# Miniprotein binders against q96jn8r1131to1294: the designs that were tried, part 18

Target 1, 164 residues: q96jn8r1131to1294
Amino acid sequence: TLEFLENHGKNILLSNGNRTATRVASYNQGIVVINQPLVPQLLVQVRIDFLNRQWTSSLVLGVITCAPERLNFPASACALKRAAWLLRGRGVFHNGLKICEKFGPNLDTCPEGTILGLRLDSSGGLHLHVNGVDQGVAVPDVPQPCHALVDLYGQCEQVTIVNP

## First folded at step 14 (miniprotein)

Design U73
Fold by ESMFold2, fold request of step 19:
Structure U73 (fold): chain B 164 residues (1-164), chain A 93 residues (1-93)
Amino acid sequence: as target 1 above (164 residues)
Amino acid sequence: SDAFRLFFEARRIIERGGDPEEALKKAKEAFELFIKEGNLEFAAFTAIMIVELLKKLGKDPEEIKKWIEIAIELAEKAGNKWLVELARKLEKE
């Protein structure tokens, strides 16, 4: 089964057999990583369980290509400067630099209950799924192995890994 | 879940400087549901929240001591080192 790694942001408390991540303080220190690398046939999905609309920004979703077990995570995913491709708001970011202004829906407006998915295609293209609907290729050639990453930032206080 | 709904309601009251008695009521209800669900991690964390609320309200030291012991026991059963350290910190204060 897919689980969040024990190596995670300082404000995360894992529960539900490490399938649920909750940010229990502040607005940041909420990075979590899925314990299995993405493979082309694997769809990794998380459900947004709880939001706090006091904040304007919400979760970040993406992949990291360095080994996550001993990685020292920054306070927020936007500060990852190596081996990271991130979806934030409507933008796509590579190592902290915006590479696409508009891809998929605005993650900052996704409501509770939204199911967000990541998968690789056979060419290493990273696809975003939203409520089961493929949004297309966000990043055309992500190196393997890579791991799915979620930053429970701002609005986002809880996510749960769900089966497709 | 209803447990998490009550937990976050208590957290919102605390964050907004609301009535700590209302937050305590919701936290105790969440605690009971987390126990029923077998969610040891959040039962422990919610017990810690209850201790902090009881201290803020100036409640009976015997009640506070009881909740500290509950928080430590549950954190140990959860096997979560961070929760154990957080709960044991409550004894020193």
Scores: ipSAE 0.823, ipTM 0.925, lowest interface PAE 0.8, mean pLDDT 92
Fold by ESMFold2, fold request of step 19:
Structure U73 (fold): chain B 164 residues (1-164), chain A 93 residues (1-93)
Amino acid sequence: as target 1 above (164 residues)
Amino acid sequence: SDAFRLFFEARRIIERGGDPEEALKKAKEAFELFIKEGNLEFAAFTAIMIVELLKKLGKDPEEIKKWIEIAIELAEKAGNKWLVELARKLEKE
């Protein structure tokens, strides 16, 4: 079954059988990773449960292509300079470098209740789903194995893994 | 959930320097709901928040000691080493 890894940002407290991640302090140190790699038949979905509206920036969503179990996570996903493909706001980032200015909806404006999904297609393309709607290929050829990552940053204080 | 809504309401009050008595009331309500739903991790964490609020308010040392014991017990039942460490730090301060 899909769970968040026990190895996570230091401000995260896991609950609900490790399917709910909550940032319990500050605005950062909120990186969580799904415990199983993405495979083409797998759609990983998280629901945004709680937001703090005082911030303009919100969660980051993406994948890491290195083994996550013993990785030392930085304070925020934007500091990942290797093995990372990230969706932030409307942009797509690879290892800290913006490679696409505009893809899909603005993650900074997604309300509570939004369900965000990640999957790989047969060509290794990374797809974003928003409330069940495929937004297309964000990243055309992601190295495998890779794991889904969420950074509960700024506005985002809680997400829960949900079934497709 | 209602438990998390109350928890985050208490957190907002604390973060903005609001009335700690109001934060304590909401935290205690959240604690009761986390117990009811079997969320041991957040029952323990909320008990820690309650201890911090009681200390800030200068409440009865025996009440503070009671809540520290509750936090430790729940953290141990949750099997969460980080929560146990966090709760035991309350004894040393």
Scores: ipSAE 0.826, ipTM 0.926, lowest interface PAE 0.8, mean pLDDT 93
Fold by OpenDDE base, look of step 15:
Structure U73 (fold): chain B 164 residues (1-164), chain A 93 residues (1-93)
Amino acid sequence: as target 1 above (164 residues)
Amino acid sequence: SDAFRLFFEARRIIERGGDPEEALKKAKEAFELFIKEGNLEFAAFTAIMIVELLKKLGKDPEEIKKWIEIAIELAEKAGNKWLVELARKLEKE
């Protein structure tokens, strides 16, 4: 069963069998990690449940290759300087450095109800799915094992893991 | 869910410095719905929020005490250590 790990940002409250993450304070400290590592042919999806439009930025989505159970989470995913591939806005980042300027839809403008998915292909490529539509390869070769990471940042106040 | 909608509305009122009475009303409504939904984590957290609002409003100490007890009980039932700690801190404030 896919769930968020108990090790998470300090402003996160988990519910619904740890399938729903809610940021209950401030605008940051909202990182969560999904328990099972990504493997080929596994589609991991989260739904944006609630947004607060008072902020400009929204959730960050990506993967980490370090042990998530022992990770000391920074205030935001952007502060991760190692073992991190992140999708923010329309950009793709590796260890804090932008490696792609324009990829897929703008995550900062995804409305409530949007379902975002991550999937590894047989070649190690990380795919982004939006509402069931494959947006292509965001990262061509991701080290394994890796875990899906969601940063409930800014506008994003709640997400829920959903089954395909 | 409607419970979460009410919850976030209450939080937004608080964060914006709005009417705490309105926030309290919404929080209590959210609490009831969370209970009905079996969402113990958010029932507990909302109870904590209610306590904070009651204190801010200078409400009856007995009512405050009641909600603290509810918060602690629900937090324990939820098995969430963080919530338990938050609820216990209410007794010291």
Scores: ipSAE 0.849, ipTM 0.931, lowest interface PAE 0.6, mean pLDDT 95
Fold by ESMFold2, fold request of step 19:
Structure U73 (fold): chain B 164 residues (1-164), chain A 93 residues (1-93)
Amino acid sequence: as target 1 above (164 residues)
Amino acid sequence: SDAFRLFFEARRIIERGGDPEEALKKAKEAFELFIKEGNLEFAAFTAIMIVELLKKLGKDPEEIKKWIEIAIELAEKAGNKWLVELARKLEKE
Protein backbone atom coordinates (compact mmCIF):
# COMPACT_ATOMS: atom_id res chain seq x y z
CA THR B 1 0.00 0.00 0.00
CA LEU B 2 1.05 3.65 -0.37
CA GLU B 3 2.56 4.98 2.88
CA PHE B 4 4.98 7.66 3.97
CA LEU B 5 8.50 6.36 4.62
CA GLU B 6 9.72 6.14 8.19
CA ASN B 7 12.69 8.23 7.07
CA HIS B 8 11.23 11.73 7.21
CA GLY B 9 11.73 15.26 8.52
CA LYS B 10 12.51 15.66 12.21
CA ASN B 11 9.23 17.43 13.07
CA ILE B 12 6.93 14.83 11.50
CA LEU B 13 4.83 12.33 13.41
CA LEU B 14 3.27 9.62 11.22
CA SER B 15 -0.10 8.05 12.03
CA ASN B 16 -3.03 6.24 10.36
CA GLY B 17 -0.83 3.34 9.22
CA ASN B 18 1.78 5.84 8.02
CA ARG B 19 -0.73 7.35 5.58
CA THR B 20 -1.08 10.61 7.58
CA ALA B 21 1.84 12.96 8.18
CA THR B 22 1.62 15.73 10.78
CA ARG B 23 4.16 18.48 11.49
CA VAL B 24 4.10 18.74 15.26
CA ALA B 25 6.59 21.57 15.80
CA SER B 26 7.93 24.76 14.23
CA TYR B 27 7.46 25.60 10.54
CA ASN B 28 9.95 23.27 8.81
CA GLN B 29 11.64 19.84 9.14
CA GLY B 30 8.51 18.46 7.50
CA ILE B 31 9.71 16.45 4.49
CA VAL B 32 7.92 13.14 3.83
CA VAL B 33 8.35 10.69 0.96
CA ILE B 34 5.96 8.10 -0.50
CA ASN B 35 7.28 4.56 -0.03
CA GLN B 36 6.81 3.33 -3.62
CA PRO B 37 8.39 4.86 -6.72
CA LEU B 38 6.09 6.46 -9.24
CA VAL B 39 5.30 4.24 -12.22
CA PRO B 40 3.25 5.20 -15.27
CA GLN B 41 -0.47 5.43 -14.44
CA LEU B 42 0.11 5.31 -10.68
CA LEU B 43 -1.54 8.43 -9.28
CA VAL B 44 -0.22 9.38 -5.84
CA GLN B 45 -2.65 11.74 -4.08
CA VAL B 46 -2.51 13.62 -0.80
CA ARG B 47 -5.25 15.69 0.83
CA ILE B 48 -4.38 18.88 2.73
CA ASP B 49 -6.01 18.26 6.11
CA PHE B 50 -4.83 21.15 8.32
CA LEU B 51 -3.34 24.56 7.61
CA ASN B 52 -2.14 27.34 9.89
CA ARG B 53 -2.69 30.60 7.99
CA GLN B 54 -0.27 32.40 10.36
CA TRP B 55 2.47 31.49 7.85
CA THR B 56 2.67 32.93 4.32
CA SER B 57 4.25 29.95 2.53
CA SER B 58 2.74 26.48 2.36
CA LEU B 59 3.61 22.93 1.28
CA VAL B 60 6.04 21.93 -1.44
CA LEU B 61 5.18 18.99 -3.67
CA GLY B 62 7.44 17.08 -6.05
CA VAL B 63 9.74 14.15 -6.65
CA ILE B 64 13.17 12.98 -5.60
CA THR B 65 15.17 10.78 -7.97
CA CYS B 66 17.69 9.34 -5.50
CA ALA B 67 17.09 6.56 -2.96
CA PRO B 68 15.08 8.09 -0.12
CA GLU B 69 15.35 5.43 2.61
CA ARG B 70 18.59 6.74 4.15
CA LEU B 71 18.73 10.26 2.78
CA ASN B 72 19.48 13.01 5.30
CA PHE B 73 16.74 15.54 4.66
CA PRO B 74 17.47 19.25 4.96
CA ALA B 75 15.23 21.56 6.99
CA SER B 76 13.20 22.38 3.86
CA ALA B 77 12.81 20.86 0.40
CA CYS B 78 14.09 24.05 -1.25
CA ALA B 79 17.55 23.19 0.12
CA LEU B 80 17.64 19.97 -1.94
CA LYS B 81 20.39 20.74 -4.48
CA ARG B 82 20.39 17.48 -6.40
CA ALA B 83 17.94 14.83 -7.61
CA ALA B 84 14.89 17.01 -6.88
CA TRP B 85 12.04 18.44 -8.95
CA LEU B 86 9.71 20.59 -6.88
CA LEU B 87 6.46 22.52 -7.20
CA ARG B 88 6.52 25.50 -4.84
CA GLY B 89 4.11 28.38 -4.78
CA ARG B 90 3.51 29.07 -8.46
CA GLY B 91 6.87 27.82 -9.69
CA VAL B 92 8.67 24.65 -10.70
CA PHE B 93 12.20 24.10 -9.39
CA HIS B 94 14.99 21.70 -10.31
CA ASN B 95 17.78 21.31 -7.76
CA GLY B 96 17.01 24.73 -6.28
CA LEU B 97 16.75 26.55 -9.64
CA LYS B 98 13.42 27.91 -10.85
CA ILE B 99 12.70 26.46 -14.31
CA CYS B 100 9.08 27.61 -14.66
CA GLU B 101 7.53 30.78 -13.26
CA LYS B 102 3.92 29.64 -13.24
CA PHE B 103 2.44 26.15 -13.38
CA GLY B 104 -0.93 25.08 -11.98
CA PRO B 105 -2.43 26.77 -8.93
CA ASN B 106 -0.46 28.65 -6.30
CA LEU B 107 0.22 25.99 -3.65
CA ASP B 108 0.43 28.75 -1.01
CA THR B 109 -3.31 29.44 -1.45
CA CYS B 110 -4.69 25.89 -1.66
CA PRO B 111 -7.30 25.46 1.07
CA GLU B 112 -7.86 22.54 3.43
CA GLY B 113 -9.51 19.67 1.56
CA THR B 114 -7.49 20.22 -1.64
CA ILE B 115 -6.36 16.90 -3.14
CA LEU B 116 -3.00 17.15 -4.92
CA GLY B 117 -1.83 14.35 -7.17
CA LEU B 118 1.38 13.37 -8.92
CA ARG B 119 1.86 10.85 -11.70
CA LEU B 120 4.31 10.10 -14.47
CA ASP B 121 3.26 9.69 -18.09
CA SER B 122 4.91 7.08 -20.31
CA SER B 123 7.66 9.48 -21.45
CA GLY B 124 8.62 10.51 -17.90
CA GLY B 125 6.53 13.68 -17.84
CA LEU B 126 5.44 14.64 -14.33
CA HIS B 127 1.76 15.62 -14.11
CA LEU B 128 0.08 17.57 -11.34
CA HIS B 129 -3.56 16.83 -10.54
CA VAL B 130 -5.66 19.23 -8.47
CA ASN B 131 -8.96 17.92 -7.10
CA GLY B 132 -8.97 15.21 -9.78
CA VAL B 133 -8.13 17.56 -12.68
CA ASP B 134 -4.91 17.01 -14.63
CA GLN B 135 -2.96 20.31 -14.82
CA GLY B 136 -0.65 19.00 -17.53
CA VAL B 137 3.07 18.31 -17.61
CA ALA B 138 5.03 20.21 -14.97
CA VAL B 139 8.37 18.55 -15.82
CA PRO B 140 8.81 16.88 -19.23
CA ASP B 141 11.43 14.22 -18.47
CA VAL B 142 11.95 13.10 -14.90
CA PRO B 143 14.55 10.36 -14.37
CA GLN B 144 13.18 7.09 -13.04
CA PRO B 145 12.88 5.70 -10.48
CA CYS B 146 11.53 8.65 -8.51
CA HIS B 147 9.48 9.01 -5.33
CA ALA B 148 6.78 11.56 -4.56
CA LEU B 149 7.78 14.05 -1.87
CA VAL B 150 5.75 16.46 0.25
CA ASP B 151 7.29 19.12 2.48
CA LEU B 152 4.80 20.12 5.18
CA TYR B 153 6.16 23.64 5.22
CA GLY B 154 4.81 26.77 6.88
CA GLN B 155 1.02 26.74 6.65
CA CYS B 156 0.76 23.01 6.03
CA GLU B 157 0.47 20.98 9.22
CA GLN B 158 -1.12 17.73 8.01
CA VAL B 159 -1.61 15.75 4.81
CA THR B 160 -3.12 12.30 4.22
CA ILE B 161 -2.54 9.86 1.35
CA VAL B 162 -5.89 9.22 -0.35
CA ASN B 163 -7.03 6.93 -3.14
CA PRO B 164 -7.65 8.42 -6.60
CA SER A 1 -10.72 14.67 12.28
CA ASP A 2 -12.58 15.82 15.41
CA ALA A 3 -9.65 14.55 17.49
CA PHE A 4 -7.16 16.44 15.30
CA ARG A 5 -9.35 19.60 15.25
CA LEU A 6 -9.30 19.65 19.07
CA PHE A 7 -5.57 18.83 19.10
CA PHE A 8 -4.74 21.77 16.79
CA GLU A 9 -7.05 24.10 18.75
CA ALA A 10 -5.08 23.23 21.90
CA ARG A 11 -1.80 23.70 20.02
CA ARG A 12 -2.90 27.19 18.84
CA ILE A 13 -3.75 28.23 22.41
CA ILE A 14 -0.35 27.01 23.64
CA GLU A 15 1.51 28.74 20.82
CA ARG A 16 -0.26 32.08 21.41
CA GLY A 17 0.37 31.99 25.16
CA GLY A 18 -3.37 31.63 25.79
CA ASP A 19 -5.27 30.14 28.73
CA PRO A 20 -3.64 26.79 29.62
CA GLU A 21 -6.86 25.59 31.33
CA GLU A 22 -8.72 25.93 28.01
CA ALA A 23 -5.88 24.20 26.15
CA LEU A 24 -5.91 21.41 28.73
CA LYS A 25 -9.67 20.87 28.28
CA LYS A 26 -9.29 20.58 24.50
CA ALA A 27 -6.22 18.34 24.82
CA LYS A 28 -8.05 15.95 27.17
CA GLU A 29 -11.01 15.77 24.76
CA ALA A 30 -8.61 15.08 21.87
CA PHE A 31 -6.84 12.41 23.94
CA GLU A 32 -10.10 10.53 24.57
CA LEU A 33 -10.96 10.59 20.86
CA PHE A 34 -7.47 9.45 19.83
CA ILE A 35 -7.79 6.51 22.27
CA LYS A 36 -11.24 5.66 20.85
CA GLU A 37 -9.84 5.76 17.30
CA GLY A 38 -6.81 3.61 18.24
CA ASN A 39 -4.44 6.40 17.21
CA LEU A 40 -1.70 5.44 19.65
CA GLU A 41 0.87 7.86 18.23
CA PHE A 42 -1.34 10.89 18.82
CA ALA A 43 -2.78 9.60 22.07
CA ALA A 44 0.82 9.46 23.33
CA PHE A 45 1.78 12.85 21.89
CA THR A 46 -1.37 14.45 23.31
CA ALA A 47 -0.62 12.93 26.72
CA ILE A 48 2.79 14.65 26.52
CA MET A 49 1.02 17.94 25.73
CA ILE A 50 -1.26 17.37 28.74
CA VAL A 51 1.77 16.86 31.01
CA GLU A 52 3.31 20.13 29.82
CA LEU A 53 0.03 21.97 30.46
CA LEU A 54 -0.37 20.43 33.93
CA LYS A 55 3.17 21.51 34.84
CA LYS A 56 2.45 25.03 33.59
CA LEU A 57 -0.71 25.12 35.72
CA GLY A 58 1.15 23.91 38.83
CA LYS A 59 -1.11 20.88 39.22
CA ASP A 60 -0.71 18.03 41.70
CA PRO A 61 2.62 16.22 41.08
CA GLU A 62 0.85 12.86 41.45
CA GLU A 63 -1.53 13.70 38.59
CA ILE A 64 1.43 14.83 36.46
CA LYS A 65 3.32 11.58 37.19
CA LYS A 66 0.26 9.54 36.20
CA TRP A 67 0.03 11.31 32.82
CA ILE A 68 3.76 10.82 32.22
CA GLU A 69 3.29 7.08 32.79
CA ILE A 70 0.32 7.08 30.39
CA ALA A 71 2.40 8.87 27.74
CA ILE A 72 5.31 6.42 28.06
CA GLU A 73 3.03 3.37 27.97
CA LEU A 74 1.19 4.58 24.86
CA ALA A 75 4.42 5.57 23.11
CA GLU A 76 5.87 2.10 23.77
CA LYS A 77 2.65 0.44 22.57
CA ALA A 78 2.83 2.54 19.39
CA GLY A 79 6.40 1.29 18.85
CA ASN A 80 7.69 4.83 18.42
CA LYS A 81 11.05 5.33 20.11
CA TRP A 82 11.12 9.08 19.44
CA LEU A 83 7.84 9.43 21.39
CA VAL A 84 9.23 7.29 24.22
CA GLU A 85 12.31 9.51 24.48
CA LEU A 86 10.12 12.62 24.41
CA ALA A 87 7.84 11.30 27.16
CA ARG A 88 10.76 10.17 29.36
CA LYS A 89 12.31 13.62 29.19
CA LEU A 90 9.22 14.84 31.04
CA GLU A 91 10.18 12.71 34.09
CA LYS A 92 13.14 15.01 34.62
CA GLU A 93 11.75 17.54 37.07
Scores: ipSAE 0.810, ipTM 0.917, lowest interface PAE 0.8, mean pLDDT 92
Fold by ESMFold2, look of step 14:
Structure U73 (fold): chain B 164 residues (1-164), chain A 93 residues (1-93)
Amino acid sequence: as target 1 above (164 residues)
Amino acid sequence: SDAFRLFFEARRIIERGGDPEEALKKAKEAFELFIKEGNLEFAAFTAIMIVELLKKLGKDPEEIKKWIEIAIELAEKAGNKWLVELARKLEKE
């Protein structure tokens, strides 16, 4: 069963059998990680449940390749400088450096109810899905094992793991 | 869910410096729904929010004490150590 790890950002309260993550304070400290590594044929999906449009930036999605159980997470995912591939806005970032200006939709404009998915293809390419629609390969060869990460940043106040 | 909608409505009022009585009403409604749904984590967290609102409004100390006890009991039932620590801090001030 897919769950968020108990090791998470300090402003997160997990509920619903650790399948729902809620940021209960401030605008940051909202990093959560899925408890199982991505494997071929595994589609990890989260639904955006609640947004606060007062903020201009929204959630970050991605993967990390270091062991997540004991990491000290930074205040935001953008401060991850090692072993991280992140989707933010329309950009793709590797270890804090933007490597692609435009990929997929603008995450800062996704409404409540949007279902965002991450999976690896057979070649190790990282795919983004939006409402069931494959957006293509964001990162062509992600080292394994890797774990899906969501940063409930700014606008994003709650996400829930959903089945495909 | 309606519980989370009410919870976030109360949170918006608190964050914007709005009327604490309105926030308290919504928080109490959210609390009742979280209890009905069996969401112990958010029942406990909402009870903590209710205590903070009651203190801000200068409400009856006996009512505040009752809600502190509710928050601690629910946090312990949820098995969430962070919530237990948060709720127990309410007893100290």
Scores: ipSAE 0.829, ipTM 0.928, lowest interface PAE 0.8, mean pLDDT 93
Fold by OpenDDE base, fold request of step 19:
Structure U73 (fold): chain B 164 residues (1-164), chain A 93 residues (1-93)
Amino acid sequence: as target 1 above (164 residues)
Amino acid sequence: SDAFRLFFEARRIIERGGDPEEALKKAKEAFELFIKEGNLEFAAFTAIMIVELLKKLGKDPEEIKKWIEIAIELAEKAGNKWLVELARKLEKE
């Protein structure tokens, strides 16, 4: 069963069998990681449950290739400088460096109810899904094993893992 | 859920420096709903928030004590060490 790991940002409170992550304080310290590594053809999805529109930036979505159980999470995913491929706004980032300017929809403007998914294809490409629609390969040739990461940042106050 | 909506509304009131009485009202409503939903983690956390609001408002120490006990109990039932620690700290303040 997919759930968020107990090792998470300090402002996160897990509930619903660790399937729901809520940022209960401030605007940061909201990183969570899904327990099972991504394997080819597995679609991992989270739903945006609540947004606070006073902020400009919203959640960050991506994968990490380091051991998540022992990771010391920074205040935001943007501060990850190794083993990280992230989707922020419309950009794709690798270890803090932008490798793509425009990809898929703007994550900063996704409304509540949006379902975001990650899936590895047979070639190691990381796909983004939005409301069930494959947006294409966000990151080619992602190292395995890797784990899906969500940073409940800024606007994003709550997400829940959902089944396809 | 409605519980979370109320929870976030209460939080927003607090963060924006709004009326703590209004925040308290919403927090208590959220608490009841979390209990009904079986969400022990957020029932506990909301109880903690209620304690903080009661203290801020200078409410009855006995009521405050009651809610602290509720928070601790729920946190323990939830098995969340962080919540237990937070709840117990309320007794020392």
Scores: ipSAE 0.847, ipTM 0.929, lowest interface PAE 0.5, mean pLDDT 95

Design U78
Fold by OpenDDE base, fold request of step 16:
Structure U78 (fold): chain B 164 residues (1-164), chain A 94 residues (1-94)
Amino acid sequence: as target 1 above (164 residues)
Amino acid sequence: RSDAFRLFFEARRIIERGGDPEEALEKAKEAFELFIKEGNLEFAAFTAVMIVELLKKLGKDPEEIKKWIEIAIELAEKAGNKWLVELARKLEKE
């Protein structure tokens, strides 16, 4: 069963069998990691449940290739400088550096109810799915094992892991 | 979407904006009841904590405050969340 790990940002409260992550304070410290590593053909999806539009930036979605159980999470995913591939806005970032300017839809403007998915293909390419639609390869070759990461940042107040 | 969470976030936003704590309290209590009905012990407990904080802010009856603290602790323990238990227990010391 896909769940969020107990090791998470300090402003997160897990519920619903650890399948729902809610940021209950501030605008940051909201990083969560899904327990099972991404394997080829496995589609991991989260639904944006609640947004606070008072903020400009929204959730960050990506993967980490370090052990998540012992990771000391920074206040935001953007501060990860190692073993991190992140989708923010329309950009793709690797270890804090933007490697793609325009990819997929703008995550900062995704409405509530949007289902975001990550999937590795057989070649190690990381795909973004939006409401079931494959947006293409965000990262062509991701080291394995890797874990899906969600940063409930800014606008994003709650997400839930959903089955395809 | 969950009506319980909708009410929860509305209550939280009122608090964060410095709005009417009575309005926040009303929404929080309603959210609490819904969380209970849904079996969401974590957020029932957390919402109970929020209610206690609001009651204190409003200067409500100490007996009512005490009751809600007890509710928060009980639910936190049932949820098995140590952080929530600690949070709820802290209310007794304030």
Scores: ipSAE 0.840, ipTM 0.925, lowest interface PAE 0.5, mean pLDDT 95
Fold by OpenDDE base, fold request of step 16:
Structure U78 (fold): chain B 164 residues (1-164), chain A 94 residues (1-94)
Amino acid sequence: as target 1 above (164 residues)
Amino acid sequence: RSDAFRLFFEARRIIERGGDPEEALEKAKEAFELFIKEGNLEFAAFTAVMIVELLKKLGKDPEEIKKWIEIAIELAEKAGNKWLVELARKLEKE
């Protein structure tokens, strides 16, 4: 069963069998990691449940290749400088550096109810899915094992893991 | 989407905007009841904490405040969340 790890950002409160993450304070400290590593052909999905329109930036989605149980989470995912491939806005980032300017839809403008998915293909390519539609390869070769990461940042106040 | 959470966030928005704490309290109490019905102990406990804070802000009856503190602690313990338990217990010291 997919669920968020107990090791998470300090402003997160988990519920619903640890399948729902809610940021209950401030605009940051909202990083969560899904317990099971990504394996080829497995689609992991989260739904955006609630947004606060006060902020411009929204959630960050990606993967980490370090051990999530021992990770000391920074205040935001953008502060991860190692073992991190992240999708923010329309950009793709590797260890804090932008490696792609325009990829898929803008995560900052995804409305409530949007279902975002991550999937590894047989070649190690990381795919983004939006409402079930494959947006293509965001990262061509991701080291394995890796874990899906969600940063409930800015607008994003709640997400829930959903089954395909 | 959860009605309980909708009410919860509405209450939070009111508080954050400096709105009417009575309105926030009403929504929080309603959210609390729904969280209880849904079996969401974590957010029932957390919402109870929020209710206590609102009651204190409003200068409400000490007996009512005491009641909700006890509820918060009980639910936090049932939830098995150490952070919530600590949060709820702090209410007695404030």
Scores: ipSAE 0.841, ipTM 0.925, lowest interface PAE 0.5, mean pLDDT 95
Fold by ESMFold2, look of step 14:
Structure U78 (fold): chain B 164 residues (1-164), chain A 94 residues (1-94)
Amino acid sequence: as target 1 above (164 residues)
Amino acid sequence: RSDAFRLFFEARRIIERGGDPEEALEKAKEAFELFIKEGNLEFAAFTAVMIVELLKKLGKDPEEIKKWIEIAIELAEKAGNKWLVELARKLEKE
């Protein structure tokens, strides 16, 4: 079954059989990774459980192609400078560089209860789902294997893996 | 969404905004009881650590603080979380 990896950001405490990730301090150090690589039939979904609206930015979603079990994570996902494709706000970022100004909804405004999904299509395209609705291809050709990542940044204090 | 986590985050907000630490302590203790009832040992242990920190800030009875430190350590060990055990045991030294 899908769980968050034990290797995660320093401010994360896992619970609920490692299906719930909570940021227990500060505003960063909240990177978590799903324990299985994405494959075309796999939809990884997380629900936003708790937000702190004091912050302006919220969670980041994406994928990394480095093996995640021994990786040293930076304080925020946006500091990943290689092997990373990230959705932040409305933007899409590759290795820290914005490659698309607007894709899908603004992640910084998603409310508690929003279900966000990542999957690969058969061509290696990375899709975002929002509340079950496919937003299309964010990244057309992600190398495989790749691993789903969530950064519980700023507003986002808890997410839970949910079944599709 | 758990009532335990709602109370936990309410206590955290009070601490962060510099609010009344006695109010934060009350909410943290209530969250602790609910985490125990739910079997969430990780957050029962972490909340016990938060309770110790609040008790120390409030200048509460050292005997009460010692009891909560022992509770935090026991729950962290039962959760099997080495980070939580280290966190709780550091409270003994402080």
Scores: ipSAE 0.832, ipTM 0.924, lowest interface PAE 0.7, mean pLDDT 93
Fold by ESMFold2, fold request of step 16:
Structure U78 (fold): chain B 164 residues (1-164), chain A 94 residues (1-94)
Amino acid sequence: as target 1 above (164 residues)
Amino acid sequence: RSDAFRLFFEARRIIERGGDPEEALEKAKEAFELFIKEGNLEFAAFTAVMIVELLKKLGKDPEEIKKWIEIAIELAEKAGNKWLVELARKLEKE
């Protein structure tokens, strides 16, 4: 089954068979990675369980194309300068550089209970799903293998992997 | 549906804002009970650590503090989480 990898940010405590990730300190060090690579038609979904609205920014969602099992994660996903494609706010970022100003909903305003999904299409396009609704291709032609990544940043204190 | 995490985060907010540690302790103990009922060993252990820290801050009976330290260690070992075991065992050495 889909689980978060044991290699994760320093402020994360995994629970619920490693399907729930909780940031238990501070506002960062909250990167988690799904244990299996994305394959065409596999939908990885996480539910936002708990937010702290005192922060302005919220979770980051995306993929990494390097092997995640022994990677030393930075304090935040935005500091990933290699092999990373990230959705933050409404923007799309590649290796720390914004490449699209507006795609999908603003992740900083998604409420508790929002279900966010990632999948690859047959051409390697990365799709975002929001509450079961496909938002289209965020990133064309992502190299494979890649792993789904969530950064429990700022507002976001807990997410849970859920089935489609 | 269990509200263990809501109580846990309510206690965390009180601690972070410098609120009443007795109120935080009450919520943490309620969360602990619910985590035990759910079988969430990881968060039962982590919440027991939070309870110890609150009891120490409040200057509570050393015997009660020792009991909660033993609970935290036992649950962390049952959870099989190395980070939790280290965290809980530090309480014993303090």
Scores: ipSAE 0.792, ipTM 0.910, lowest interface PAE 0.9, mean pLDDT 92
Fold by ESMFold2, fold request of step 16:
Structure U78 (fold): chain B 164 residues (1-164), chain A 94 residues (1-94)
Amino acid sequence: as target 1 above (164 residues)
Amino acid sequence: RSDAFRLFFEARRIIERGGDPEEALEKAKEAFELFIKEGNLEFAAFTAVMIVELLKKLGKDPEEIKKWIEIAIELAEKAGNKWLVELARKLEKE
């Protein structure tokens, strides 16, 4: 069963058998990681449960390619300078560097109820799904093993792991 | 979306905006009862902490505040969450 790891950002409180992550303070310190590595045929999905539109930016979604259980997370995912591939806004970032200007929808405008999915294809390509619809390959060759990461940043105050 | 979480976040918005603490307290107490009913021990405990902070801000009866501190600690221990236990016990240091 997919769960968020107990090693997470300082402002996160896990609930619902570690399948729901809530940022209970501030606007950052909200990084969570899925407990199993991505493998072909595994679709990791989270639903956006609660947003605060006071903030301009929203959640970051992506993968980390180093072991996450004991990692010291920064205040926000955009400060990850190693072993990270991130979807933020409309862009794709690798270790803090934007590598694609426009991919998929703008994550900053996704409403409550949106279901966001990540999976690897057989070539190691990272796919984003939005409400069950494959948005294509965001990153063509992600090193394995990797784990799905969500940063409950700014607008995003709660996400829940859901079944495909 | 849970009705408990809707009420919880409504209370949080009021607190963040400097709104009416009595309104925030009413919503937090309703959220607490729903979190208990759902068996969400983590958020029952965290919401009890929020209730204590609101009661202190409102200058409510010290005996009521003490009762809610004890509730928060008990639920945090039952949840097995070390961070929640520390958060709840910090309330005792008034």
Scores: ipSAE 0.815, ipTM 0.921, lowest interface PAE 0.8, mean pLDDT 92
Fold by OpenDDE base, look of step 14:
Structure U78 (fold): chain B 164 residues (1-164), chain A 94 residues (1-94)
Amino acid sequence: as target 1 above (164 residues)
Amino acid sequence: RSDAFRLFFEARRIIERGGDPEEALEKAKEAFELFIKEGNLEFAAFTAVMIVELLKKLGKDPEEIKKWIEIAIELAEKAGNKWLVELARKLEKE
């Protein structure tokens, strides 16, 4: 079953069989990683449960290709400078560098209840899903194995892994 | 959405904005009860910690504070969360 790993940001409290991540302090230190690596045709989805609108930025979604169990998480996903492909706002980032200006909906404006998904296609392309709708390929060729990463940043206070 | 979490976050927001701690306490206690009913031991424990902090801030009865500290520790241990256990135990030393 899909769960968040015990290795996570220091402001995260896991619950619901490690399927729900909650940031219980501050606005950062909220990175979590899903236990199972992404494989072709596996759709991994999280639901935004709670938002605090006092902040302008929201969650970051993406994948890492390093071993998540031993990763020392920075305060935010934006500080990941290796083995990271991230979706932030409408941008796509690789190791901290923006490689795409506009992709899909703005993650900073997704409301509570939004379901965000990641899926690898047969060619290694990483797809973003929003409420079940495939937004296209965010990253054309992602190294495998890779793990889905969620940064509960700013507005985003809680997410839950949901089944397709 | 979970009513327990709704109340939990409402309590937290009251605290963060410097609102009425009595109101926060009421919501936190209600959230606690719901977390217990839902079997969410992690957040029952964490909410108990929040309650202790609020009670201390309000200068409430030391016996009540002691009671909630014990609850927090017990639930944290039952949840098997080392972080929560440590957090709850620190309350006794403050």
Scores: ipSAE 0.839, ipTM 0.926, lowest interface PAE 0.6, mean pLDDT 95

